# Miniprotein binders against b1l550, part 188

Target 1, 279 residues: b1l550
Amino acid sequence: MRLPEELLERARDIHSEAPSHRIKLDRVGSFGLKVPVEFKGFLLLAEADVWVSLPEGRRGVDLSRQVEAIYELSNPPKDPFSLCREAAISLLEKLNYADSSGVSIRFDAPLQDGESLKYYGVEISSIASDEIINKIRVEILGMTACPCTAELIRAYKSSEIAATHTQRSLGILEVSTKAEHPDPDKLASIIERAMSSPLRTYTKRPDEGGLVIRSLSNARLAEDVVREMIHLFLEEFGHLPEDTHILAAVRSMESVHMHDIYAERSFSLDEIRKEISSH
Key: E = the ipSAE of ESMFold2; O = the ipSAE of OpenDDE; V2 = 0.75 times the mean of E and O plus 0.25 times the DockQ between their complexes.

## First folded at step 18 (miniprotein)

Design s3 (at its last look DockQ between E and O 0.71; V2 from the best seeds 0.00; counts 0 for: pae E 1.52 > 1.5)
Fold by OpenDDE base, second read of step 19:
Order: C-alpha cells, then sequence, then structure tokens
Structure s3 (fold): chain B 279 residues (1-279), chain A 95 residues (1-95)
C-alpha cells in the first residue's frame, strides 16, 4: 500500500517534538550494521555501531540519516580507521542537534601464519565532540605455560626442560587516544610476544615440537604476560600522548582448573611512566 | 584472488553510480547498472568457494536487491519492489 503523498505532508515530525520528559540521552543509534571495509588489502564485511547524543528538547533521532552517513562513506570500501573518524564527523554535521557522535567497527583481522591465515578480533572506534577520541581494542589467542608446575617438575626430575600444563590465553589491548589509532597488527604482535608462544593454524610435526619447547622454555604467569604486554607496548607506542589510556589484560583458560585466571591493568601513559621511573 | 577483488570493486563502482542516478530521478538507468552489479557480485560469490569472502559477496547481492527494490518503487512497480525486498532478506539470512 502506497501511503498517499498527502498523508506525508500532514504527518507530524515525531522526532522533532518535545519529549514528555526533558532528559538528554548520551547515545542513540543503530547497532549491528553490516559495512564493507578494506583492511591490509583484504575486503572484509564488518559490523558497525553508529550513534549520536540526543538533546533534552528533542524526542528522537533521525536513524535513517545515521545509516545513510556510514553507507555513503563505505562505498568504495576504505580502511576502518578513516571510516570511523569520517563517519563520526559526518554524523555531527548531518545531525546538528547532537553534541557528540560515535562509530564502532568490529571484524576479525587476518594475520599471516606461514602458508595459512589466522585471525584476531579488532574493534575500532571514534568518538567526536569538541575533540576526536580514537579507540582500538585487539584480542588475540596465544599459549601460556605454567612456571610453577614447571619448577615443581624440574625439582622432581632434574630436567632442563620441565613438563608443565599449557593453556590457551586471550590477550587484550585496548587503547584510547587523541592521536591516530595504533596499528592493530603491532598490538597483536605485542600480545603474542608477551605470551609463552603464539598459536598456529597448522603445524608440521617438527614445528609443533618446536612450539611446545618454546612454550616450556618461556613459561609465564598470567601476571607476567600482562606486565610483558605493558613493557612491550611502552617500547613500541611510548610516543603517544601522555593522556592516552590503555587497558592490558589476559584471560587464561586454565587446563588444570574449571575456572579462568584473569589479570589486568588500566593506566594512562603518564601514570605508568611515573610508576616505572620510581623504581 | 585478484579476479574476486576486481569483480567486487567494479560492482561497488556501479552501485555508486546507480545511487547517484536514483537521487537524480533516473531509476531506469539505475536498474541497468544494478543488474550488472548483481551479476558481478554473483560471479564473485561463485569464486569465493564458501570461505569468509563469501560473506562480502552475499551482502553485496542483498544490498543490490534493496536498491533495485527502491528503484522499482520509484517507477511505481510495487509488486516487483516487494519481491526484490524479500530476495534481499533471504540473502541477508545467509550472512
Amino acid sequence: as target 1 above (279 residues)
Amino acid sequence: DPEYRKLLLEAFKLIREAMKLLREGNPEEALRLLEKAFELAQRAFELAEDDPRTRMALWLMAYIRELQAEAYKKLGDKERAKELKEEARELEEEL
């Protein structure tokens, strides 16, 4: 049924009306949009969230304009970093009643693993207001070997390479900065290097043996992994603004327990530098 | 696959042109471009062989069907517009 065009002219703009309760909302938008991006030469279908603030005097947000804003910028597919920033700005321009906007884009990032590909999780965000804040979250699985059990077995068998339990561990780095988004491949590399070993999609027998030996030779607590992640992050990204905020975390899916071990540190660059310099 | 990428990028180009034509009030020419874009996306889908790349091609096919539905709606063909929207929905459910 076509609604008569005449009805459209008579219809009240519900979104522009005053609300029954004059309350500002922080985020109103569309979540779980599918958007094409180009990442490191790969065309990927990402999931996106887009939102703006809503002033107390306006009943609703024009959601169609939000969707149009991101889709216009997504064709041709572009890098997700630029897409986030440009879309956040475009939202404020198109929705002039908003004082803030935000875009978040999520996808599995391909990473070369020998002749195959492995993936890590990425969430790229930009929030626009009087300034632009860029956020990136990287999650990648690695392997940890327990140093405590290794030490017990060394004591028992007097072997140089002690057997120990190993488990998959999820490493997380989240960075919020006024600078450009940090390179997610570098963040993923930091996480992998902080663990006992990376995971491999495919291993030949000699390679598998080498991976296990490496893990046993580099046994680390979840706490050790987080500290190493922070250390490596400072070496690679210490040039970022001092007000840059970082979350470093590890979730170890322990093989000898039914529960996971979790460790984290949240900090600003200025805070952590002061802490390290005091020792 | 360089051919896969080429097909998708060409389809995206045609879609941009079609969207411009729709805004300019030329739905007939927009439909011609969208039909070509759909063929390219479909060929890309066939080349993807059920890998993660398949999702992009499927999404693009669905998006093209939505744009075709919009064009037919502008032409006054409501029945065809509904059919194309349903096809778009079916493709999106495979994502």
Scores: ipSAE 0.384, ipTM 0.749, lowest interface PAE 1.1, mean pLDDT 88
Fold by ESMFold2-Fast, scan of step 18:
Structure s3 (fold): chain B 279 residues (1-279), chain A 95 residues (1-95)
Amino acid sequence: as target 1 above (279 residues)
Amino acid sequence: DPEYRKLLLEAFKLIREAMKLLREGNPEEALRLLEKAFELAQRAFELAEDDPRTRMALWLMAYIRELQAEAYKKLGDKERAKELKEEARELEEEL
């Protein structure tokens, strides 16, 4: 049941009252909003979270202002990077009691795969305070093949072509920077190139043999994939500010085990350059 | 792809015009534009070739029904507003 609108106009302003306990909250907002975005010529339905910080002396946030901030910017649909940044700034301007604001937008991004499309995961955020920090996370599935088993089979059978187990692997690149968001298509490309092979969309005639042969010829451990992702990232995005933070990770869904293998590395550009230069 | 995109962009344009009319106190004209927008979104839904594009069109149809409900509420027709909100809810359940 909903109360009449007239009754609600007479109710106390709860949001501006003192809270039961004077404790600051880091993120208070509207989560799971559906918003349209335009990404590289595609109109897509994204899911958005919007939030602000709440000071210790204020009981609640004006949720209507938060929803207004993002929906005012969503027609016509715009690119998710501009939407994320502009909505975060708008939130901070509309809710002046907040020290910071943030917007996160998640969607499945199309990627051309022959004559069809495949989709990969993208999450973009902008967090505004006295500066703006932009974060992007890209997740895409690929294939890996085990080099250890391949060498055991080759040694045992004296075969010129090694047999080994293959599995689906999820590659992850996350970038946090004061610069503009990196192009997610380029991040997805880095991940796929680091894998033993990419996965293809289903067509009426999939070439499974070719994909398997490519994977077997390019067998890689999860650890190998993470290192290759970092190497390729530095070639493409080494121009970003030195305090840019990156997470590179792979989760391999092992076909011969009941559990997954996980490998990751977090680093700043300054940190990794010093490590690689090996004084 | 081109026809699907064209239909959605035209629907979004009509929605912007209708929202302006609602703010200016002209819900009757807003309703005319919103019904045209709904027809365009429905045609886009029929053209959608995959789940992401289907979801986009379905959400837009639901959003238009919510705006029509708001317009009828401003006209004092609470019964039609309630019916349109229910249609919007049913469309959103398909997302």
Scores: ipSAE 0.667, ipTM 0.892, lowest interface PAE 1.4, mean pLDDT 86
Fold by ESMFold2, look of step 20:
Structure s3 (fold): chain B 279 residues (1-279), chain A 95 residues (1-95)
Amino acid sequence: as target 1 above (279 residues)
Amino acid sequence: DPEYRKLLLEAFKLIREAMKLLREGNPEEALRLLEKAFELAQRAFELAEDDPRTRMALWLMAYIRELQAEAYKKLGDKERAKELKEEARELEEEL
């Protein structure tokens, strides 16, 4: 039901009033919005969060205007990075009482896997104020092979057997920077290259054997995967601003254990370079 | 699948034009476009070969049903509008 417009004339504008408690809020917005995006020629359904800061003297945010800001930009579907940045800027322009805005967009990004597609998780955000800070998180599954078990089996008297347990591992790279968002495919590639083998969506038994053999040839601890991710990240993205923040992590779903193994490291580019150069 | 993408892009185009017609007070012509858009989204749904593409098509079908409901409300057909909103809700539950 749509209420008569003359009621808008008589009703208090609750949002523009002063609150009973004058306390600034950092994020007030609408979360979990469904929006279409176009990523590298693919039309995908994304989930978006939009918000603005709320000054101590304003009681509420015009939530319908927030939602309109991103939906106006979402048809025709466009690149999620452009949508994210443009929506964040639009929020500040439309809601001029705010001193900052933010937009997050989450989607599953396609990655060619032979004749099939596989998907990896992407979440991007742009936080706008007098500058823009961009954040991207990429999560992709790969395969790891345990080097401890492989060495034990190799050392056993029947060394003809090359074997170890293999498992799915979730690799994570998260980057926060004043530069443009890093390319998520490059981040995903770094994660997959750091692992023992990529995880395939379409695998017949001969191909499965090949993946296992490749994993054995490149057996790595979860800790070593994280170190390799950092090494590869620095090769590809060492040009980013020195105050860029990174988190690199792996959650390994070890097939012979009831609990996952987890390793992570967070750092700034300035910090990690000093650490490496001290050796 | 290029056909999947083509169907969706045309559906989005029809939706943009239908929303303009709704704002201009022409719900009958908007409905004609939305019916075509729904058929295109449904065909894309049938072509979808994985979960992400299925979710996109399904969401678009639900979104079109919401717009159709709005158009029928403007025509005074409250029962049809209610049926379409319920259908949209059912489609969204499958997401």
Scores: ipSAE 0.616, ipTM 0.873, lowest interface PAE 1.5, mean pLDDT 86
ESMFold2 (binder alone), look of step 20: mean pLDDT 88; pTM 0.892
OpenDDE base, look of step 20: ipSAE 0.302; ipTM 0.716

Design s30
Fold by ESMFold2-Fast, scan of step 18:
Structure s30 (fold): chain B 279 residues (1-279), chain A 95 residues (1-95)
Amino acid sequence: as target 1 above (279 residues)
Amino acid sequence: SPEYRKLLREAFKLIREAMKLLREGNPEEALRLLEKAFELAQRAFELAEDDPRTRMALWLMAYIRELQAEAYKKLGDKERAKELKEEARELEEEL
């Protein structure tokens, strides 16, 4: 039921009123919106968050204008990178009291896996103010094998390839840059190449054995995987602006423990180059 | 800079109006607004004092050229659309 429009003339404009406390809020918005996007030929259902900063003298944000901004730009469905940037810019224009705006879009990205598809997680953000900052986070599962247990068993059995425990590990690359978003398929590739072995959606017994043997022959600590991810990232994306900030992380779901192992490094391109050049 | 922010805000407003016109099937009016938006983005580029603001203005200029290419494609002018897409690519190369 829609109320009579005459009531609008008598209703207070709550959002433009002074707040109970004069405190600035950093992010106020609509979270968990469902939006269709087109990604590399696939029509996907993504989740979007949209927000703006709220000044200390204003009680609330016009949430309906936020939803309108992203939905106007999502029909017809377009690539999530353009949608993210365009919506962030549109929010600043529509909500002139805001100092900054942001949009995040999350989806599972398909990746060709032999005759099948596998999926990895993507979150893209754009934050607009006097500048635009583009952020992308890619998460993909791979396999790691413990080199410590492998070495102990190898020494005991006098074998070149020793049995050890293997586990699923989640690799994470997050990039914040004033340039365009990096290609998520390239970030996913970096993560998989840093692992002991990639995971597959479907394997037959001979192929499964091959993955396990590959993992055992390429046993890596979580710490090893993070360092390799950083090395491979610099080879592929070292051309990005010097103030580009990167997070590289691995969470290993240890099959012999009730807890996970986590390794992480955050850095700017300027910072890491100075560190490497001093050795 | 207050002037830099004002120019970007005015350019964003024109871009939003132009995008609406493109959706509504009025590419001629969209092109007029986009040309004004480009002039504002170019002035913002000239006022940019650091790399982040320079990149923002360059990206905005490239984006406006992409929208102008879409408008010319809707008008059936494939040659002008291609030229504008090439200008957008050249601007993107500076990022």
Scores: ipSAE 0.006, ipTM 0.427, lowest interface PAE 9.8, mean pLDDT 82

Design s31
Fold by ESMFold2-Fast, scan of step 18:
Structure s31 (fold): chain B 279 residues (1-279), chain A 95 residues (1-95)
Amino acid sequence: as target 1 above (279 residues)
Amino acid sequence: SPEYRKLLTEAFKLIREAMKLLREGNPEEALRLLEKAFELAQRAFELAEDDPRTRMALWLMAYIRELQAEAYKKLGDKERAKELKEEARELEEEL
């Protein structure tokens, strides 16, 4: 049933009314929207959150205009970075009472894995106000091998062949910048190269043996992986503005413990360069 | 200032219309609107009273240049698209 337009014309404009309490809200919006995106030749189903700030004198936000903004820009599907930035700017334009707007888009990104594909997690955001800040978070699983147990076994057996426990580890890189979003495939590559070995979707016995040998030959602590991720990040993305903020982290799902090991470092590019040069 | 915000609002309206035109396969008309949007963003830059407003105006100009580059790429003019991406980078580097 569609109501007559005259009823809508006569109805109170609830959103523009004064609220019960004059309190500013930082984020009011539509969360969990399903939107198609085009990512590197793939059509993917992404999940989006859109929001704006709400001033203390206004009761509510025009939620229908928020949904219209992102859906207009997502049809036909476009790359998620442009969609994120354009939607944030569009929200600020469409909702003139807002001081800021934001958009987050989440999806699983395909990555070539020999003759198959594997997937890693991506979340991108753009926050628009009198400035625009872009954020990206990449998460991908890899394998680590314990160097401590490897050394004990080598000593015991007087052997150059190390035996040790291996486990799945989750690598995380998050970047906040005033420049454009970094390429998530490059961030995923950094994480995988920092690990003892990557994980595969599909292996035959010879390939599986090779991954195990690689891992054992490249045994690394979670702390080692985080430091290597930072080193590789600086090589690839050291050109970003100096106020760019990075989080590098690893969560190792230890196969010989009931608990996980976690290591992280947050820094700005300016901060880390000064730290490294002080050595 | 109220004048600064009015220029931004007018620029955003033109950008929205240009994006529709790009999706509909009319990059030439989109470029016309984007150039008008750029002029409005430049005027906003001139009226900006503080660093955050100056940054927003510069980034809006950079964003418009990126959209113009996309339009020229759709027209098959890769050289013009590259020039506009370079202008966008220069605008971003000013802050």
Scores: ipSAE 0.000, ipTM 0.263, lowest interface PAE 12.7, mean pLDDT 82

Design s32
Fold by ESMFold2-Fast, scan of step 18:
Structure s32 (fold): chain B 279 residues (1-279), chain A 95 residues (1-95)
Amino acid sequence: as target 1 above (279 residues)
Amino acid sequence: SPEYRKLLHEAFKLIREAMKLLREGNPEEALRLLEKAFELAQRAFELAEDDPRTRMALWLMAYIRELQAEAYKKLGDKERAKELKEEARELEEEL
């Protein structure tokens, strides 16, 4: 039921009032919005968060203007990168008291997998002020095989193919840059190439055997995978601004343990180049 | 730069007014304001002292071109709308 609009004229504008405590808030917004996006020929349902900074002298944010900002730009559906950047800019335009705005969009990205599709996780953000910072996080599962156990079994059995335990491992690449968002398919490809073997949505027995043999022949520690991901990232994306910040990580769901193994490295492009060139 | 910041704020103000005009069914007046906003964004681009501020100005210019394309689409000028969308894409490629 819509109340008579005459009541709105008598009601206090709560949001523009002074708060009980003059404290700035960094992020105030609408979280968990469902928005359609167009990604590489696919129409996907994404989840979005939108926020703005709130100054110390203002009690609240106009949440309807935040929803208006993203929904106006999401019809018709567009690519999530443009939606993210344009919505962040639109938030600053609509909410003039804000010093900064942000938009985050999450979805499962389809990736061609033979004759079928597999999916990997994508989260894209844009934070706008008098500059724009773009962030992307890609997560995809792959397979790893333990080289330590492989070597022990090889020594015991004198086999040409080392037997060892295999497990699913989650690879993570996160990039924060003042340039455009990197292509998530390229980030996913980097992660998969760093693994012992990629995973498939569907396999027949011969293909499954091939993946297992591939992983056993390419055994890698979580630490090896992170280093390879960084190496491959630098080959593909070394052209990004020097202050670009990257997180490379692997979480290995160890089949012989009740717990996971985790390895990560955070770095800026400037930092990692100096480190590599020192040797 | 204080001038850079003032140009951005004035451009955002014009974009806000243009968006209101588009909602009210006045795309002709919206286009006039968006053209002024684009000029201010170009001046901000020229005054930008570092890459992040240059990128903000370029993103803003691209965003204004997208809004102009929407306005021309509402006027039935599909060719002009297509040209403006392509110009927006070219501006984004500069980043």
Scores: ipSAE 0.000, ipTM 0.341, lowest interface PAE 12.3, mean pLDDT 82

Design s33
Fold by ESMFold2-Fast, scan of step 18:
Structure s33 (fold): chain B 279 residues (1-279), chain A 95 residues (1-95)
Amino acid sequence: as target 1 above (279 residues)
Amino acid sequence: SPEYRKLLLEAYKLIREAMKLLREGNPEEALRLLEKAFELAQRAFELAEDDPRTRMALWLMAYIRELQAEAYKKLGDKERAKELKEEARELEEEL
């Protein structure tokens, strides 16, 4: 039920009042909004968070204006990159007390997988202040095979291809840049190529055998996968600004252990180029 | 596409400066920067070699027109504001 609008004239403006404690808040907003997006020809239902900073002297944020802004910009559905940038900039314009604004959009991205589709995780963000920072995080599962056990079995059986344990591994690439968002399909491709083999949604028995053989012939430690991801990233995206920050990580769900193995490296493009060129 | 990226980043910078000026109550200076930003975005559009880059340039052009419309509203020029909103809508239809 809708109450009479005349009550608004009598009500206090709670948001503009002084707070109980003069403390700045970094992110205040509407989280978990469902928004449609157009991604590479697909109409997808994504989840969005929108926020602004709140100064120490103001009690609250006008959340209804945040929701209106993103919904106006998402109708008709558009690509999530433009939506993130437009909404973040719009929030700063509409909520002039804020020092910064941000928008994150997350969804499962379809990727062609032979006769079917598989999906990988995407989260994109734009954070606006005196400058704009674009972030993207891509996560995709692949397969790794242990080279240590492979060598023991090779020594035991004196064969060129040795049996070893295989497991699912989650590869992660996160990029923060002042340039445009990198193409998530290319980031997903980098992760898959760094693995022992990709995973499939659907395989026939001969194809499944081929993937296992490929994995065994391309056995890699989590540390190997992270280094290869960085190498491949630099080949594809080395043109980005020097202050671009990257996180490359792998979480290996070891089939012979009750725990996972994790390897990561964070770096700026400037930092990694100096490191590589000194060797 | 190094030239395309350079033009786009310069346009972004001008848009942010213009938005700051609009928040500070200086729509006249904002309009000057926004017109410069539009020229840069239009040149990026001409250099775009694929659909994603074309869409990004079109988005920037549309957004600049919307910001110019807001600036003209603040100046009391409602007729020019309406014209710019219509231009922005037409650019968005191309997306």
Scores: ipSAE 0.000, ipTM 0.183, lowest interface PAE 13.1, mean pLDDT 83

Design s34
Fold by ESMFold2-Fast, scan of step 18:
Structure s34 (fold): chain B 279 residues (1-279), chain A 95 residues (1-95)
Amino acid sequence: as target 1 above (279 residues)
Amino acid sequence: SPEYRKLLLEAWKLIREAMKLLREGNPEEALRLLEKAFELAQRAFELAEDDPRTRMALWLMAYIRELQAEAYKKLGDKERAKELKEEARELEEEL
């Protein structure tokens, strides 16, 4: 039942009251909002979280103003990067007691795969305060082939055809920067190029054998894939600010084990350049 | 998928106009536009080729039902508003 609107005039403003305990909260907001976005010509349903900081002297935030901020900017649907940045700024403008605001948007991004489409995971964030920090995480599956088993089988059979196990591997690139969000298609491309081969949406295509042969000819450890991802990232995005932070990771779902292999490296651009330049 | 995109964008345009009409106190005209928007969104749902497109169309249909419920509430038809809000909930459960 909806109560009469006249009651709102007589009710206490709970949000502006002092809390029971004077403790600052870092993130208070509306999580799991459905929001339409337009990404590279595709109209997609994304999931969004919006939040603000809450000072120690204030009991609550106006959640309706948070929803209003992102929904106003999503009508009509726009690209998720502009939506993310503009909504974070709008939250600070609408909720002036907050020291910071943030928006995260998650969606499955389409990527052209021959005559069909495949999808990869994207999560973007913008955190606004006296500056804006933009973050993007891209995850895409590829194929890896084990070089250790390949060498063992070659030695065993003295064969020119090296056999080894192949498996699905999840590649991850996460970037945090004061510059604009990197293009997720380029991040996905870096991940796929670092793998032994990409995966295809349509598995019944005639080139299935070709993908397996490519993977076997380009056998790579998870450690190799992470290093190659970092190398390719620096070639494409080395122009970003020096304090840009990157996470590169691979989770290999090993076909011969009951467990996965995982490799990662976190670094700033300044840090990695000094490391590479020292040798 | 050009037809799918065209239908969703047309439905979205009608929704924005209906939202303006609701704010201006014209729920009758808003309902007319929202019903047309629902037909377009439903047709887009039928043309959807994959999960992301299906979810987009479903969400739009649910959102239209929520706006129609608001319009009927403004007209004093609480029973119809309740029915439409329930339809919106059922559509949201399919997401």
Scores: ipSAE 0.006, ipTM 0.390, lowest interface PAE 10.0, mean pLDDT 83

Design s35
Fold by ESMFold2-Fast, scan of step 18:
Structure s35 (fold): chain B 279 residues (1-279), chain A 95 residues (1-95)
Amino acid sequence: as target 1 above (279 residues)
Amino acid sequence: SPEYRKLLLEALKLIREAMKLLREGNPEEALRLLEKAFELAQRAFELAEDDPRTRMALWLMAYIRELQAEAYKKLGDKERAKELKEEARELEEEL
């Protein structure tokens, strides 16, 4: 039910009033919106956050205009990358007091896995001012096998194939760039190739045995996986602008511990190339 | 540049209006607005002083070409649609 316009004319305009304290806010917005997106031929229900900066002299943000900005651009559903960029710019137009705007969209991306599908996590963002900064984060599970325990078992069993503990490990690649978003399928592929083996939705017993043996033969520390992810990233995405920022990380859910092991490295393309080319 | 930003926001406003017209079954009027949006995005491209702003303008130009292709497809002009989709691809390759 729509309220009479007369009520709005008599009510205070709270949002345009001076705040109790003249402090700028970096992000004020509508979080947890559900939006349909089209991704690689799939219609997915994604979760979106939209926000703007709020100047020190203004008490509040018009939240209805934020929702309007993203929903106008999401019907019909479109790819989440274009939606992020266009909605961020639209927010600046609709909320003219803002210096910057941002949009984040999160979803589980389907990935072909033999005759079935598996999934990986994707979060993309665009932050707009007089330029746009695009960010993408990809998370996918893989398998790691411990080389330290493998070596102990090998010593104990002398010249026999070493057994070791295996565990699921979460690989993470996050890219922030002034160019377009990298292809998340390629980022997921890099993470899986860096692991001891990928995880599968479905395996037959002989194939399952083969994956386990492969993992044991390719035992890797979390630190090894991070280094390999960086190496593979440079092979695939070294063409991105030199000021592109990357986070590579692994969280290993250690099967022999009550706690996880974590390894990460953040860097710019310029920084890492200079480091690798040194002795 | 305030002028660069104004041109981009005006182009986006025209794109939103054109998309509404496409949904309402008026591709001819949508094409008129999209061509105006393209001109604004192209002017923003010419005013861009650095790579990030240049890329933003190129992305808008490419997106406008994609929408024009969709409009021509709705009008039954498959050859024009194909040409515009190729122009969009070429603009994206400039990135």
Scores: ipSAE 0.000, ipTM 0.287, lowest interface PAE 12.6, mean pLDDT 83

Design s36
Fold by ESMFold2-Fast, scan of step 18:
Structure s36 (fold): chain B 279 residues (1-279), chain A 95 residues (1-95)
Amino acid sequence: as target 1 above (279 residues)
Amino acid sequence: SPEYRKLLLEAMKLIREAMKLLREGNPEEALRLLEKAFELAQRAFELAEDDPRTRMALWLMAYIRELQAEAYKKLGDKERAKELKEEARELEEEL
């Protein structure tokens, strides 16, 4: 049973009332919405969060208008970057009491892997006010091999190809910029190239052997991978505005330990260039 | 500036209505609203007092040009659509 909408016209507008305490809130919104997106020829199901700032004198936000903003823009499905930016702007128009708005969209991105597909994680955000700030986080699994154990085994067995332990490692790149979102496929490529080897969805014995040999011949510490990711990032995206902020990180699921190894570096483009030029 | 914000919000409102018209198969009416939206965004650009506000106005102008290109493509005018996409790219390059 649907209640008559006439009753809503006679009820108090709770959202527009004064709050119990005059405190501004930074993010109020609808989280965990399912939205379709078109990404590089694929129709994908994404998860979205939408929010606005709430001024100190207003009790609540109109959540219905938030949901309308993103759903109006998601039919027909469009690319998630345009959807993210357009929805953030639409929120400011629909909710005129807000000083800022934001949208985050999360999905698993397909990546061509021989005759198959593999997937990596993408999370994008756009925050709109008098300017737009775009954020992207890419996560992809790869393989690392320990160079310390490799060198010890090489010395012991006098072998040209050292045996060592290998493990799955998660590479992470986050970028926050006033320019458009970086291409996530390029970020994923940077992460994979920094690893000892990429991972595959499917391998036959000869391909699997090749992957293992590649990893063993290209043994890298988590610290090595983070430094290489930063180097490769600067080669591809060094043209971004100087106030662009980056997080580069690796979490290695060490096969010989009960715990993980983690390495990270956060920096602005201005900061990292000054650091590199001082050497 | 209150005038800057008012112009941006009005432009965004026209963009939303134009997108609805494009979905409904009315690109001719969408183009009328988009041209008015572009004028408002350009006036906001002229009133912008700092780089962030200038960038916001430029982004809206670029987005309006992309929507106009989509409308002309639906009308079968591929040459005009290409010209408008080129204008959008030029505006984005200033970001």
Scores: ipSAE 0.005, ipTM 0.370, lowest interface PAE 10.7, mean pLDDT 83

